# Ledger of designs, part 51: VHH binders against a6qnr0

Target 1, 346 residues: a6qnr0
Amino acid sequence: MRLVHLDLKGAPPKVCYLSEIFPLFRALGANGILIEYEDMFPYEGHLRLLRAKHAYSPSEIKEILHLATLNELEVIPLVQTFGHMEFVLKHEALAHLREVARFPNTLNPHKEESLALVTAMIDQVMELHPGARWFHVGCDEVYYLGEGETSRQWLQQEPNSKAKLCLSHMEAVASHMRARYPTTTPLMWDDMLRDIPEDQLSGSRVPQLVEPVLWDYGADLDLHGKALLVEKYRKSGFSWLWAASAFKGATGVNQSLTPIEHHLRNHLQWLQVAGSVPADTLRGIILTGWQRYDHFSVLCELLPVGIPSLAVCLQALLHGDFAENVKARVENFLGISSLEEMSFRR
Key: E = the ipSAE of ESMFold2; O = the ipSAE of OpenDDE; V2 = 0.75 times the mean of E and O plus 0.25 times the DockQ between their complexes.

## First folded at step 19 (VHH; framework vhh_7ubx_2)

Design x6 (at its last fold request DockQ between E and O 0.84; V2 from the best seeds 0.00; counts 0 for: pae E 2.9 > 2)
Fold by OpenDDE, fold request of step 22:
Structure x6 (fold): chain B 346 residues (1-346), chain A 121 residues (1-121)
Amino acid sequence: as target 1 above (346 residues)
Amino acid sequence: QVQLVESGGGLVQPGGSLRLSCAASGFTFSSWVMTWVRQAPGKGPEWIATIYSGGSTMYDDSTEGRFTISRDNAKNTLYLQMTSLKPEDTALYYCAKGYWRGKNSWPFDYRGPGTQVTVSS
């Protein structure tokens, strides 16, 4: 599977634009979309508090999903449930659910209300995504985990650890989903899992509940290290893993132009990783297109600016290289005479 | 076990007022967000008002300005003061614990049996 990540943070595309770009995604070789809603989802009830002023309407969401279906793009929704909770925890009414009072990034894992909140968010999103085979629950960059007052006290007691705390919340979220949506598999970013020992991972229920997404946006990956990490996760009990590359929004917080060569290399490196691990290990790859690093950050390059990079990356993945014939195909798809005239090389 | 029991409903004329109460038990009431929801015959659940643990409130547009949600943590009781009632407000009114989860089944895991409010001339 090849999924295009639509990061709706800060600069969400109009539905009409999506209607134009989805056919291109499919033509380029994508067969899915990861939609990171953040505040663009039309949360209802008192959770309308989470909406951006220009959030999509339910009808717009339905239209987007319909367009995706028409173009044979499977949609995976993404809702943050642990880290990157700024769009939720910035609100005074919900600030008491912060791990650390002064930082809205991290949800307090000790509070029952925290779990209730994020699972309600998931439920509302699932209501508009019937039949979703996967649901991404985020859980990346939980920066302040263990630093809250309750966590500090809790961590002083044996055998408690930050890893245990992290896995506990992940397990709770995933368990909720598995119970309520038996045909939907939770995905989560893997960064918080990377340093957790194999025995601790295998001792938790997380490997049986979740498919982790291994993300790395570098142009030069540690191929051996990645293979070892994949093996570790498999040994820990994860049956399927995902990869995540980047086609935009990964080379600077305020990047205005996309370094296409960098992203091409990133994808070629992931192909090498895929070739070095068992065939039944990686289920697919998510081509991330970050719009901003967090809720309060400035914008990265916009989606239209990143389209040439996406085309290059998707076609490279599809064909296994970026030879001259592949380059020519990309140029044809984009309706340009020369890719080199684009922001291809730094 | 979480228990919620609504009371205060009844028959009232248009323009009238009612005050609903919800007695809560089985959980730390003061730590939880609470919500009033109503359901009219043949319709799905409708969100009315929410009060967070910190005391902040939020209202649906249809009831804002007419209804007031409040809580007494010492008494583990949630209140809904309704004024300027309309026939359209006729419904079974529920108090609920937690966050709205959608309307496919029921938006809350915990609610009371409800109290009937009928607005009619």
Scores: ipSAE 0.903, ipTM 0.961, lowest interface PAE 0.5, mean pLDDT 95
Fold by ESMFold2, look of step 19:
Structure x6 (fold): chain B 346 residues (1-346), chain A 121 residues (1-121)
Amino acid sequence: as target 1 above (346 residues)
Amino acid sequence: QVQLVESGGGLVQPGGSLRLSCAASGFTFSSWVMTWVRQAPGKGPEWIATIYSGGSTMYDDSTEGRFTISRDNAKNTLYLQMTSLKPEDTALYYCAKGYWRGKNSWPFDYRGPGTQVTVSS
């Protein structure tokens, strides 16, 4: 599967624009979208404090899902439940749920109310996504985990560890999903799992509950290291894995590469990783299009600016390379005379 | 086992006042967000007011400062002070533990049986 990530942080596209680009996504080879709402979801009741001023309405979301169906694009919603919770924890009413009182990044996993909050957010999103086969619960970059007052005391007790704390919260969130939505499989970003030893992973229930999404947005991947990581996850009991690349945003400074060159290399590297692991390992790849790094950051380029990069990256994945015949196809599809004049050399 | 029992409802004339109570047991009351929800006949549930475990309160705009949510942690009791009541406030009033979840079920996992408030001439 090839899914386009719609990061709505800070600037949700108009529904009419989506009606124009969903056919393009399908034509370019996508068969799904990952929608990261953040505060653009129309949370109800007292959770309406989480809404951005310009969040979508329920009818707009239903129309987006209809458009996705018309274009044969499967939809996976994403709701953060651990790290990247600034849009929630910035509010004074909810600040007591922070892992570290000073920082609004990470949910305190020791409070029963924390789980109640994020599972309610999931339930509200699932109300508008009732047929979802997958639901991404985030869990990436859980900054300062273990540094809160309760966590410091808890970590002094045998056999407690930061890994155990992380897995416990992941298990609680995933268990809610599997119990209430038995046909929906939770996805999680894998970065907090990477350094957890195989025996701790297999000793937890997480491998039986979730499918991890291995993300790396670099122009050069450690192919051997990725293969070893895939092997560790499979030995730990995970049934399926996903890859995640980037078609916009999420680049460091690279003096020798334009952004499109960077993203194309990222995708070609992931193709090599896919070729180096067993054929029944990766369920799909998510092409991420980051709009903001976090809630407080300035916007990266808006989605329309990223469309040429997305076209290049999707076509490279679809055809297995990016030779001159594939390049010409992308140029004709986009109506430009040369990608190199516009995309690779500014 | 979580138990919530509302009381204090009744018939009142427009402009009147009532204080609703909710007795809670079976959980650590002081650690939980608590909410008042109402439901008029044939209507969906409507959020009214929330008091968070940290002490902050939040109200739906429709109450315009007429309702006050409070809690007494020593008595495990949630309150809703209602003033300047209007016929449109007529509903069954529930106290609830936790967060609003959606309409596929009742919006909260835990609620009481409710107490009827009727505002009529």
Scores: ipSAE 0.482, ipTM 0.805, lowest interface PAE 2.3, mean pLDDT 88
ESMFold2 (binder alone), look of step 19: mean pLDDT 81; pTM 0.817
OpenDDE, look of step 19: ipSAE 0.780; ipTM 0.908
ESMFold2, fold request of step 22: ipSAE 0.266, 0.364, 0.306; ipTM 0.709, 0.736, 0.709
ESMFold2 (binder alone), fold request of step 22: mean pLDDT 81, 82, 83; pTM 0.825, 0.826, 0.839
OpenDDE, fold request of step 22: ipSAE 0.894, 0.896; ipTM 0.958, 0.958

Design x7 (at its last look DockQ between E and O 0.88; V2 from the best seeds 0.00; counts 0 for: pae E 3.5 > 2)
Fold by OpenDDE, look of step 19:
Structure x7 (fold): chain B 346 residues (1-346), chain A 121 residues (1-121)
Amino acid sequence: as target 1 above (346 residues)
Amino acid sequence: QVQLVESGGGLVQPGGSLRLSCAASGFTFSSWVMTWVRQAPGKGPEWIATIYSGGSTMYDDSTEGRFTISRDNAKNTLYLQMTSLKPEDTALYYCARGYYRGSNSWPFQYRGPGTQVTVSS
């Protein structure tokens, strides 16, 4: 699977624009979309406070999903449930659920109410995504985990650890999903898992509940390290893994132009990783297209600016390289005479 | 065990007032967001008002300005003061704990058995 990540933070595309680019995604070789809604989801009830003023309506969501279907793009919704929760925890009414009072990034994992909040969010999103085979619950860059008052006290007690704390929350969220949505598999960014020992991972239920997404946006990946990490996760009990590359929004917080060569290299490196691990280990790859690094950050390069990079990356993945014939195809898709003229190099 | 028990419902005339109460037990009441939900015959559950643990409140547009949600943490009790009642407000009123989970099904994990409010001439 090749999924295009649509990050709706800050600069959500209009539905009409999506109608134009979805066919292009499909033509370029994508067969899915990861939609990170953040504040663009039309949360209902008292959770309406989570939505931006210009959040999509339910009808617009329906239309987006319809368009995706028309273009044979499977949709995976993404909702942050642990880290990157600024759009949730910035609200005074929910501030008490912060791990650290002054930082809205991290959810307090000790509170039952915290779990209730994120599961409610998931439920609302799932309501508009019936039949979703996967649901991404985020859980990346949980910066302040363990630094809250309750966490500090808790961590003083044996055998408690930050890893345990992290896994417990992940397990709780995933368990909720598995129970309520038996046909939906939760996805999770892997960064918080990378340094957790194999025995702790295997000792938790997380490997049986989720499929981790191994993300790395570098132009030069540690191929051996990645292979070892894949092996670690497999040994820990994860049945399927995902990869995540980047086609935009990964080379600077305020980047205005997309370094296409960088992203091409990133994808070619992931192809090498895929070739170095056992078959049927990686279920797919998510081509991430970050619009901004977090809720409060400035915008990265806009989606339209990133389209050429996406084309290059998708076609590279599809064909297994970026030879001249592939380059020519991309140029044809984009209606350009030369990629070099489009700032192919940073 | 989480328990919620609503009371105070009854028959009132249009324009009348009614105060509902919800007695909570089995959890730390003060730590939870609480909500009033109603369900009219033939309709799905409708969110009315929420009071967060921090004291902030939020109302549905249909009840804004007429209903007031409040809580007494010392008594583990949630309240709904209803004023300017309309026939359209006729429903079973439920006290619920937690966050709104959706509109197509029962939107809360825990609720009481409900108290009937009937607004009629």
Scores: ipSAE 0.848, ipTM 0.936, lowest interface PAE 0.5, mean pLDDT 95
Fold by ESMFold2, look of step 19:
Structure x7 (fold): chain B 346 residues (1-346), chain A 121 residues (1-121)
Amino acid sequence: as target 1 above (346 residues)
Amino acid sequence: QVQLVESGGGLVQPGGSLRLSCAASGFTFSSWVMTWVRQAPGKGPEWIATIYSGGSTMYDDSTEGRFTISRDNAKNTLYLQMTSLKPEDTALYYCARGYYRGSNSWPFQYRGPGTQVTVSS
């Protein structure tokens, strides 16, 4: 599977634009989309404090899903449930749920109300996504976990560890998904799992509940390290893994490459990782298109600016390389005379 | 072991007032967001008002200005003060703990059995 990540943070595309671009995604080789709502979902009831003024309406969400269906694009919704929760925890009414009182990024995993909040968010999103086969619950970059007062006291007790704390919350969220939506499989970003030893992972319920998404957006990947990480996850009991690349944003400090060159290399590197792991290990790859790093960051490039890179990356994945015939096909799809001219504009 | 028991419902004339109570037990009441929900005959559940653990409140547009949600943490009791009652306020009123989950079976995980409010000319 090849999914395009629609990061709605800060600048949701108009539905009419999506009606034109979804056929292009399909023609370029995508067969799914990962929709990251943040505050652009039309939360209701007393959760409406979470929605932005310019959030999509329920009817707009239904229209977007209909457009995805018409273009044979499977939809996976993404709702953050651990880290990246500034859009939630910035609100005074919910600030008591922060892991560290002065930082609104991370949910306090010790409070029963924390789980009640994020499972309610999941339930509202699932109401508009009935029959979703996968649901991404985030859980990436859980900064300052273990540094809150409750966590510090809890960690002083002999059997407790930061890994146990992290796995416990992941298990609670995933268990809700599995119990309430038994045909829906939770996905989680893998970064908080990478340093957890195999025996702790296999000793938890997490591997039986979720499929991790291994993300790395670098132009050069540690292919050996990725293969070892894949082996650790499989030995820990995870049935399926996912890869995640970037077609826009997240380029790092490598200034010797244009953004498109950087992203193309990222995708070619992930193809090498895929060839280095056992068959039927990876369910798919998510081409991420970050609009902003977190709720308080300035916007990265908007989706239309990233379309040339997306086209390059999708076609490289579809054809297994980026030779001259593939380059010419991308130039034709985009209506441009040369990709080299595009590579030096940014 | 979460228990919520509503009381204070009854018959009232249009324009009248009524105060509902919800006795809570089996959990740390002061640490939880609490909500009033109502359901009229033949209709689905309708969120009315929520009070967060820190005291912040939020109201549905149809009841804002007429209803007041409050809590007494020392007595583990949630209240709904209703004024300027209208016939369309006739419903079974429920006390609930937690966050609105949408149109699922019941939109909250924990609720009481409800108390009937009837507004009749």
Scores: ipSAE 0.439, ipTM 0.806, lowest interface PAE 3.5, mean pLDDT 89
ESMFold2 (binder alone), look of step 19: mean pLDDT 81; pTM 0.818

Design x8 (at its last look DockQ between E and O 0.84; V2 from the best seeds 0.00; counts 0 for: pae E 2.9 > 2)
Fold by OpenDDE, look of step 19:
Structure x8 (fold): chain B 346 residues (1-346), chain A 121 residues (1-121)
Amino acid sequence: as target 1 above (346 residues)
Amino acid sequence: QVQLVESGGGLVQPGGSLRLSCAASGFTFSSWVMTWVRQAPGKGPEWIATIYSGGSTMYADSTKGRFTISRDNAKNTLYLQMTSLKPEDTALYYCARGYYRGSNNWPFDYRGPGTQVTVSS
């Protein structure tokens, strides 16, 4: 699977624009979309406070999903449930659920109410995504985990650890999903798992509940290290893994132009990783297209600016390289005479 | 075991007032967001009001200005003061622990059996 990540933070595309680019995604070789809603989802009830003023309506969501279906793009919704929760925890009414009072990034994992909140968010999103085979629950960059008052006290008790704390929350979220949506598999970013020992991972239920997404946006990956990490996760009990590359929004917080060469190399490196691990290990790759680094950040390069990069990356993945014939195909898809004119180097 | 029991429902005339109560047990009431939800015959559940553990409140547009949600943590009791009642307010009213999960999603494990409110001339 090749999924294009649509990050709706800050600069959500209009539905009409999506109708134009979805066919292009499909033509370029994508067969899915990861939609990170953040504040663009039309949350109902008291969770309406999570909405941006210009959040999509339910009808617009339905239309987007319809368009995806028409273009044979499977949709995976993404809702942050641990880190990157600024759009949730910035609200005074929900501030008490912060891990650290002054930072809205991280959810307090000790509070039952925290789990209630994120599971309610998941439920509302699932309501508009019936039959979703996967649901991404985020769980990346939980910056302040363990630094809250309750966490500090808790961590003083043996055998408690930050890893245990992290896995506990992840397990709770995933368990909720598995129970309520037995045909939906939760995905989660892997960064918080990378340094957790194999025995702790295998000792938790997380490997049986989720499929981790191994993300790395570098132009030069540690191929051996990635292979070892894949092996570690497999040994820990994860049946399927995902990869995540980047086609935009990964080379600077306020980047305005997309370094296509960088992203191409990133994807070629992931191809090498894929070739070095068992064939039945990686289920797919998510081409991430970050719009901004967090809720409060400025925008990085806009989606239209990133389209040439996306084309290059998707075609590289599809063909296994970026030879001249592939380059020519990309140029043809984009209706340009020369890709070099569209590429930016840092 | 989490338990919620609503009371105070009944028959009232349009323009009348009614105060609902919800007795909570089996959990730390003061630590939880509480919500009132209603369901009219033939309709889906409708979120009415929420009071967070921190004391903040939020109301649906349909009830804003007429209904007041409050809580007494010492008594483990949630309240809904209803004023200027209308026939369209006729419904079974539920007290629920936690967040509204969608029009067809209920925290069924953590709601009461409901109390009937009927507004009719």
Scores: ipSAE 0.845, ipTM 0.931, lowest interface PAE 0.5, mean pLDDT 95
Fold by ESMFold2, look of step 19:
Structure x8 (fold): chain B 346 residues (1-346), chain A 121 residues (1-121)
Amino acid sequence: as target 1 above (346 residues)
Amino acid sequence: QVQLVESGGGLVQPGGSLRLSCAASGFTFSSWVMTWVRQAPGKGPEWIATIYSGGSTMYADSTKGRFTISRDNAKNTLYLQMTSLKPEDTALYYCARGYYRGSNNWPFDYRGPGTQVTVSS
């Protein structure tokens, strides 16, 4: 599967724009979208404090899902439940749920109310996504985990560890999903799992509950290291894995590559990783398109500016390379004479 | 064992007032968000007001300015002061612990049996 990540943080596309680009996504080879709502979801009840002023309405969400169906694009919603919770924890009413009182990025996993909050957010999103086969619960970049007052005291008690704390919260969220929505499989970003030894992963329930999404946005991947990581996850009991690349944002430090060259190389590297693992290992790849790193960051690159890169990356994945025939196909889709001439713009 | 028991409902004329109470037991009341929700005949549950563990409050638009939520942590009791009551406020009123999950779900992990409020004539 090839999914386009729609990062709604800060600037949600108009629905009429989506009606124009969903057919393009399908024509370019995508067969799904990952929608990261953040504060653009129309949360109801007392959770409406989470809504941005310009959040979508329920009817706009239904129209977006209808447009996805018309274009044969499977929809996976993403709701953060651990890290990247600034849009939630910035609110004074919810600030007591922070892992570290000074920083609003990470949910305190020790409080029963924390789980009650994020499972309510999931339930509201699922109300508009009732047939979802996958639901991404985030769990990436859980900064300062273990540094809160409760965590420091808890960690002093043998045999408690940060890994145990992380896995416990992941298990609680995933268990809610599995129990409440038995036909829906939770996805999680894998970065908090990477350094957990195989025996600790195997000893938890997480591998039986989730499918991890292995993300790396670099122009050069450690292919051997990725293969070893894939094998560790499989031995730990994870049935399916996903890859995640970037078509927009996250270009790293290599200043000799244009952004499009960087992203194309990232995708070609992921193709090599896919070729070095068993065929029934990766369920799909998510092409991420970040608009901003976190809730407080400035807006970087809007979706329309990223469309040429997305086209290049999707076609490279679809055809397995980026030779002249594939390049010509992308140029025709975009109505341009040369991709190189477009790359001179930034 | 978590228990919530509402009281204080009854029949009242339009423009009148009532104060609802909810006795809580079986959990650390002061550490939880508490909510009033109502259900009119033939309608789904409607969120009314919430008071967070730190004391901040939030109200539905339909009841803002007329209803006041409060809590007494020493008595483990949640309150709803209702004024300027209208016939459309007629409903079974529930005390709940936790977060609203949407109109299609029963919105909270724990609730009481409810207390009837009827506003007529």
Scores: ipSAE 0.424, ipTM 0.790, lowest interface PAE 2.9, mean pLDDT 87
ESMFold2 (binder alone), look of step 19: mean pLDDT 81; pTM 0.821

## First folded at step 21 (VHH; framework vhh_7ubx_2)

Design y1 (at its last fold request DockQ between E and O 0.79; V2 from the best seeds 0.00; counts 0 for: pae E 3.4 > 2)
Fold by OpenDDE, fold request of step 22:
Structure y1 (fold): chain B 346 residues (1-346), chain A 120 residues (1-120)
Amino acid sequence: as target 1 above (346 residues)
Amino acid sequence: QVQLVESGGGLVQPGGSLRLSCAASGFTFSSWVMTWVRQAPGKGPEWIATIYSGGSTMYDDSTEGRFTISRDNAKNTLYLQMTSLKPEDTALYYCAKGYWRGKNWPFDYRGPGTQVTVSS
């Protein structure tokens, strides 16, 4: 599977624009979309507080999903449930659910209400995503985990650990999903899992509940290290893993142009990783297109600017390399005479 | 086991007032966000008002200014003061623990409801 990540943070595309680019995604070799809603989902009830002023309507969401279906793009929704909670925890009414009072990034894992909140968010999103085979629950960059007052006290007691705390919340979120949506598998970014020992991972229920997404956006990956990490996760009990590359928004917080060569290299490196691990290990790859690093950050390069990079990356993945014939195909898809003119050089 | 029991519903004339109560048990009431929801015949559930554990409140636009949600933590009781009632307010009113989860709300998070009928 090849999924295009639509990061709706800060600069969501119009539905009409999506209708134009979805056919292109499919033609380029994508067969899915990861939609990171953040504040663009039309949350109902008191959770309408989470909406951006220009959030999509339910009708717009339905239209987007319909367009995806028409173009044979499977949609995976993404809702943050642990880290990157700024769009939720910035609100005074929900601020008491912060791990650290002064930072809205991290959800307090000790509060039952925290779990209730994020699972309610999941439920509302699932209501508009009937039959979703996967649901991404985020859980990346939980920066302040363990630093809250309750966490500090809790961590002083044996055998408690930050890893245990992290896995506990992840398990709770995933368990909710598995119970309510037995045909939906939760996805999770893997960064918080990377340093957790194999025995601790295998001792938790997380490997039986989720499929981790191994993300790395570098142009020169540690291929051996990645293979070892894949093996570690497999040994820990994860049945399927995902990879995540980047086609935009990964080379500067305020970048206006996309370094296509960097992203191409990133994808070629992931192809090498895929070739070095068992074929039944990686289920697919998510081509991430970040719009901003967090809720309060400035915008990265916009989606239209990133389309040439996406085309290059998708076609490279599809064909296994980026030879001259592949380059020519990309240029034809994009209707341009030279791809080099589209490349950003630092 | 979480238990919620609504009361205070009845028949009232347009422009009238009612005060609903919800008795809560089986959980730490003071630590939880509580919500009033209503459902009219042939319609889906409609969010009315929410009160957070910290006391902050939020209202639906259709009822804001007319309804007031409040709580007495010592009595484990949630309240909804309704004023300037309209025929359109006719519905079964539920109190619920936690957050709005959409139309597929788990039944174990709300009470059986109390009927409010506004009619001349």
Scores: ipSAE 0.889, ipTM 0.955, lowest interface PAE 0.5, mean pLDDT 95
Fold by ESMFold2, look of step 21:
Structure y1 (fold): chain B 346 residues (1-346), chain A 120 residues (1-120)
Amino acid sequence: as target 1 above (346 residues)
Amino acid sequence: QVQLVESGGGLVQPGGSLRLSCAASGFTFSSWVMTWVRQAPGKGPEWIATIYSGGSTMYDDSTEGRFTISRDNAKNTLYLQMTSLKPEDTALYYCAKGYWRGKNWPFDYRGPGTQVTVSS
């Protein structure tokens, strides 16, 4: 599977624009989209405080899903449930749910109300995504976990550890998904799992509940390290894994490569990782298109600016390389005479 | 075990006032967000008002400033003061613990409700 990540943070595209580009995604080789809502989802009731002013309406979300179906694009929604919760925890009414009182990024995993909050967010999103086969619950970059007052006291009691705390919350969120939506599989970003020992992963329930998404957006990947990580996850009991690359954003500062060169290299590296693991290991790859890294960051390039890069990256994945014949195909799709004149100069 | 028991409903003339109460037990009341919801015959549930554990409040626009939610943490009691009642306010009113999950699954914990009838 090849999914295009639609990052809605800060600047959601108009539905009419999506009606124009979903056919292009499909023609370029995508067969799904990952929609990261943040505050652009029309939360209802007392969760209405989470909505951005320009959040989509329920009817607009239904139209987006209809457009995805028309173009044979499977939809996976993404809702943060652990880290990256600033859009929630910035609100005074909910600030008591922070892991560290001073910082609004991470949910306090010890409070029963914390789980009630994020599972309500999931339930509201699922109401508009009935039949979703996967649901991404985030869980990336859980900064300051273990540093809150309750966590520090809890960690003094053996056998408690930060890894146990992390896995416990992941289990609780995933268990809600499995119980209430038994045909939906939770996805999680893998960065908080990478440093957890294999024995502790295997001893938890997380591998039986979720499929992790291994993300790395660099132009150079540690190929051997990635293969070892994949094997560790398999031995820990995870049934399926996902890869995640970047077609937009995440290029870093002081990069000597053009953005397209950076992203193409990232995808070619992931192809090498995929070639080094068993065929029944990776369910798919998510091509991420970051618009805003977190709630308080400035915007990255908007989606239209990233379309040439997306085309290059999708076609490279589809054909297994980026040779002259693939390059010509991309040029034809984009209606340009040469990628070298636009993107590939060194 | 969570228990919520509403009271204070009844028959009221249009323009009248009514004060609903909800007695809570089986959980740490002061630590939880609490909500009033109503359901008219043949209609789905309707979110009315919420009070967060810290005391901040939120109201649905349809109340038009006529309703006031409050709580007494010492008595484990939630209140809804209703004024300028209209026939359209006729419904079963119930209190709920936790967060609104959607129209198909509104709350995990609610009381049996108290009937408010505004006769015109």
Scores: ipSAE 0.514, ipTM 0.829, lowest interface PAE 2.3, mean pLDDT 88
ESMFold2 (binder alone), look of step 21: mean pLDDT 82; pTM 0.825
OpenDDE, look of step 21: ipSAE 0.839; ipTM 0.932
ESMFold2, fold request of step 22: ipSAE 0.312, 0.245, 0.272; ipTM 0.714, 0.632, 0.688
ESMFold2 (binder alone), fold request of step 22: mean pLDDT 82, 82, 81; pTM 0.827, 0.829, 0.825
OpenDDE, fold request of step 22: ipSAE 0.881, 0.888; ipTM 0.952, 0.956

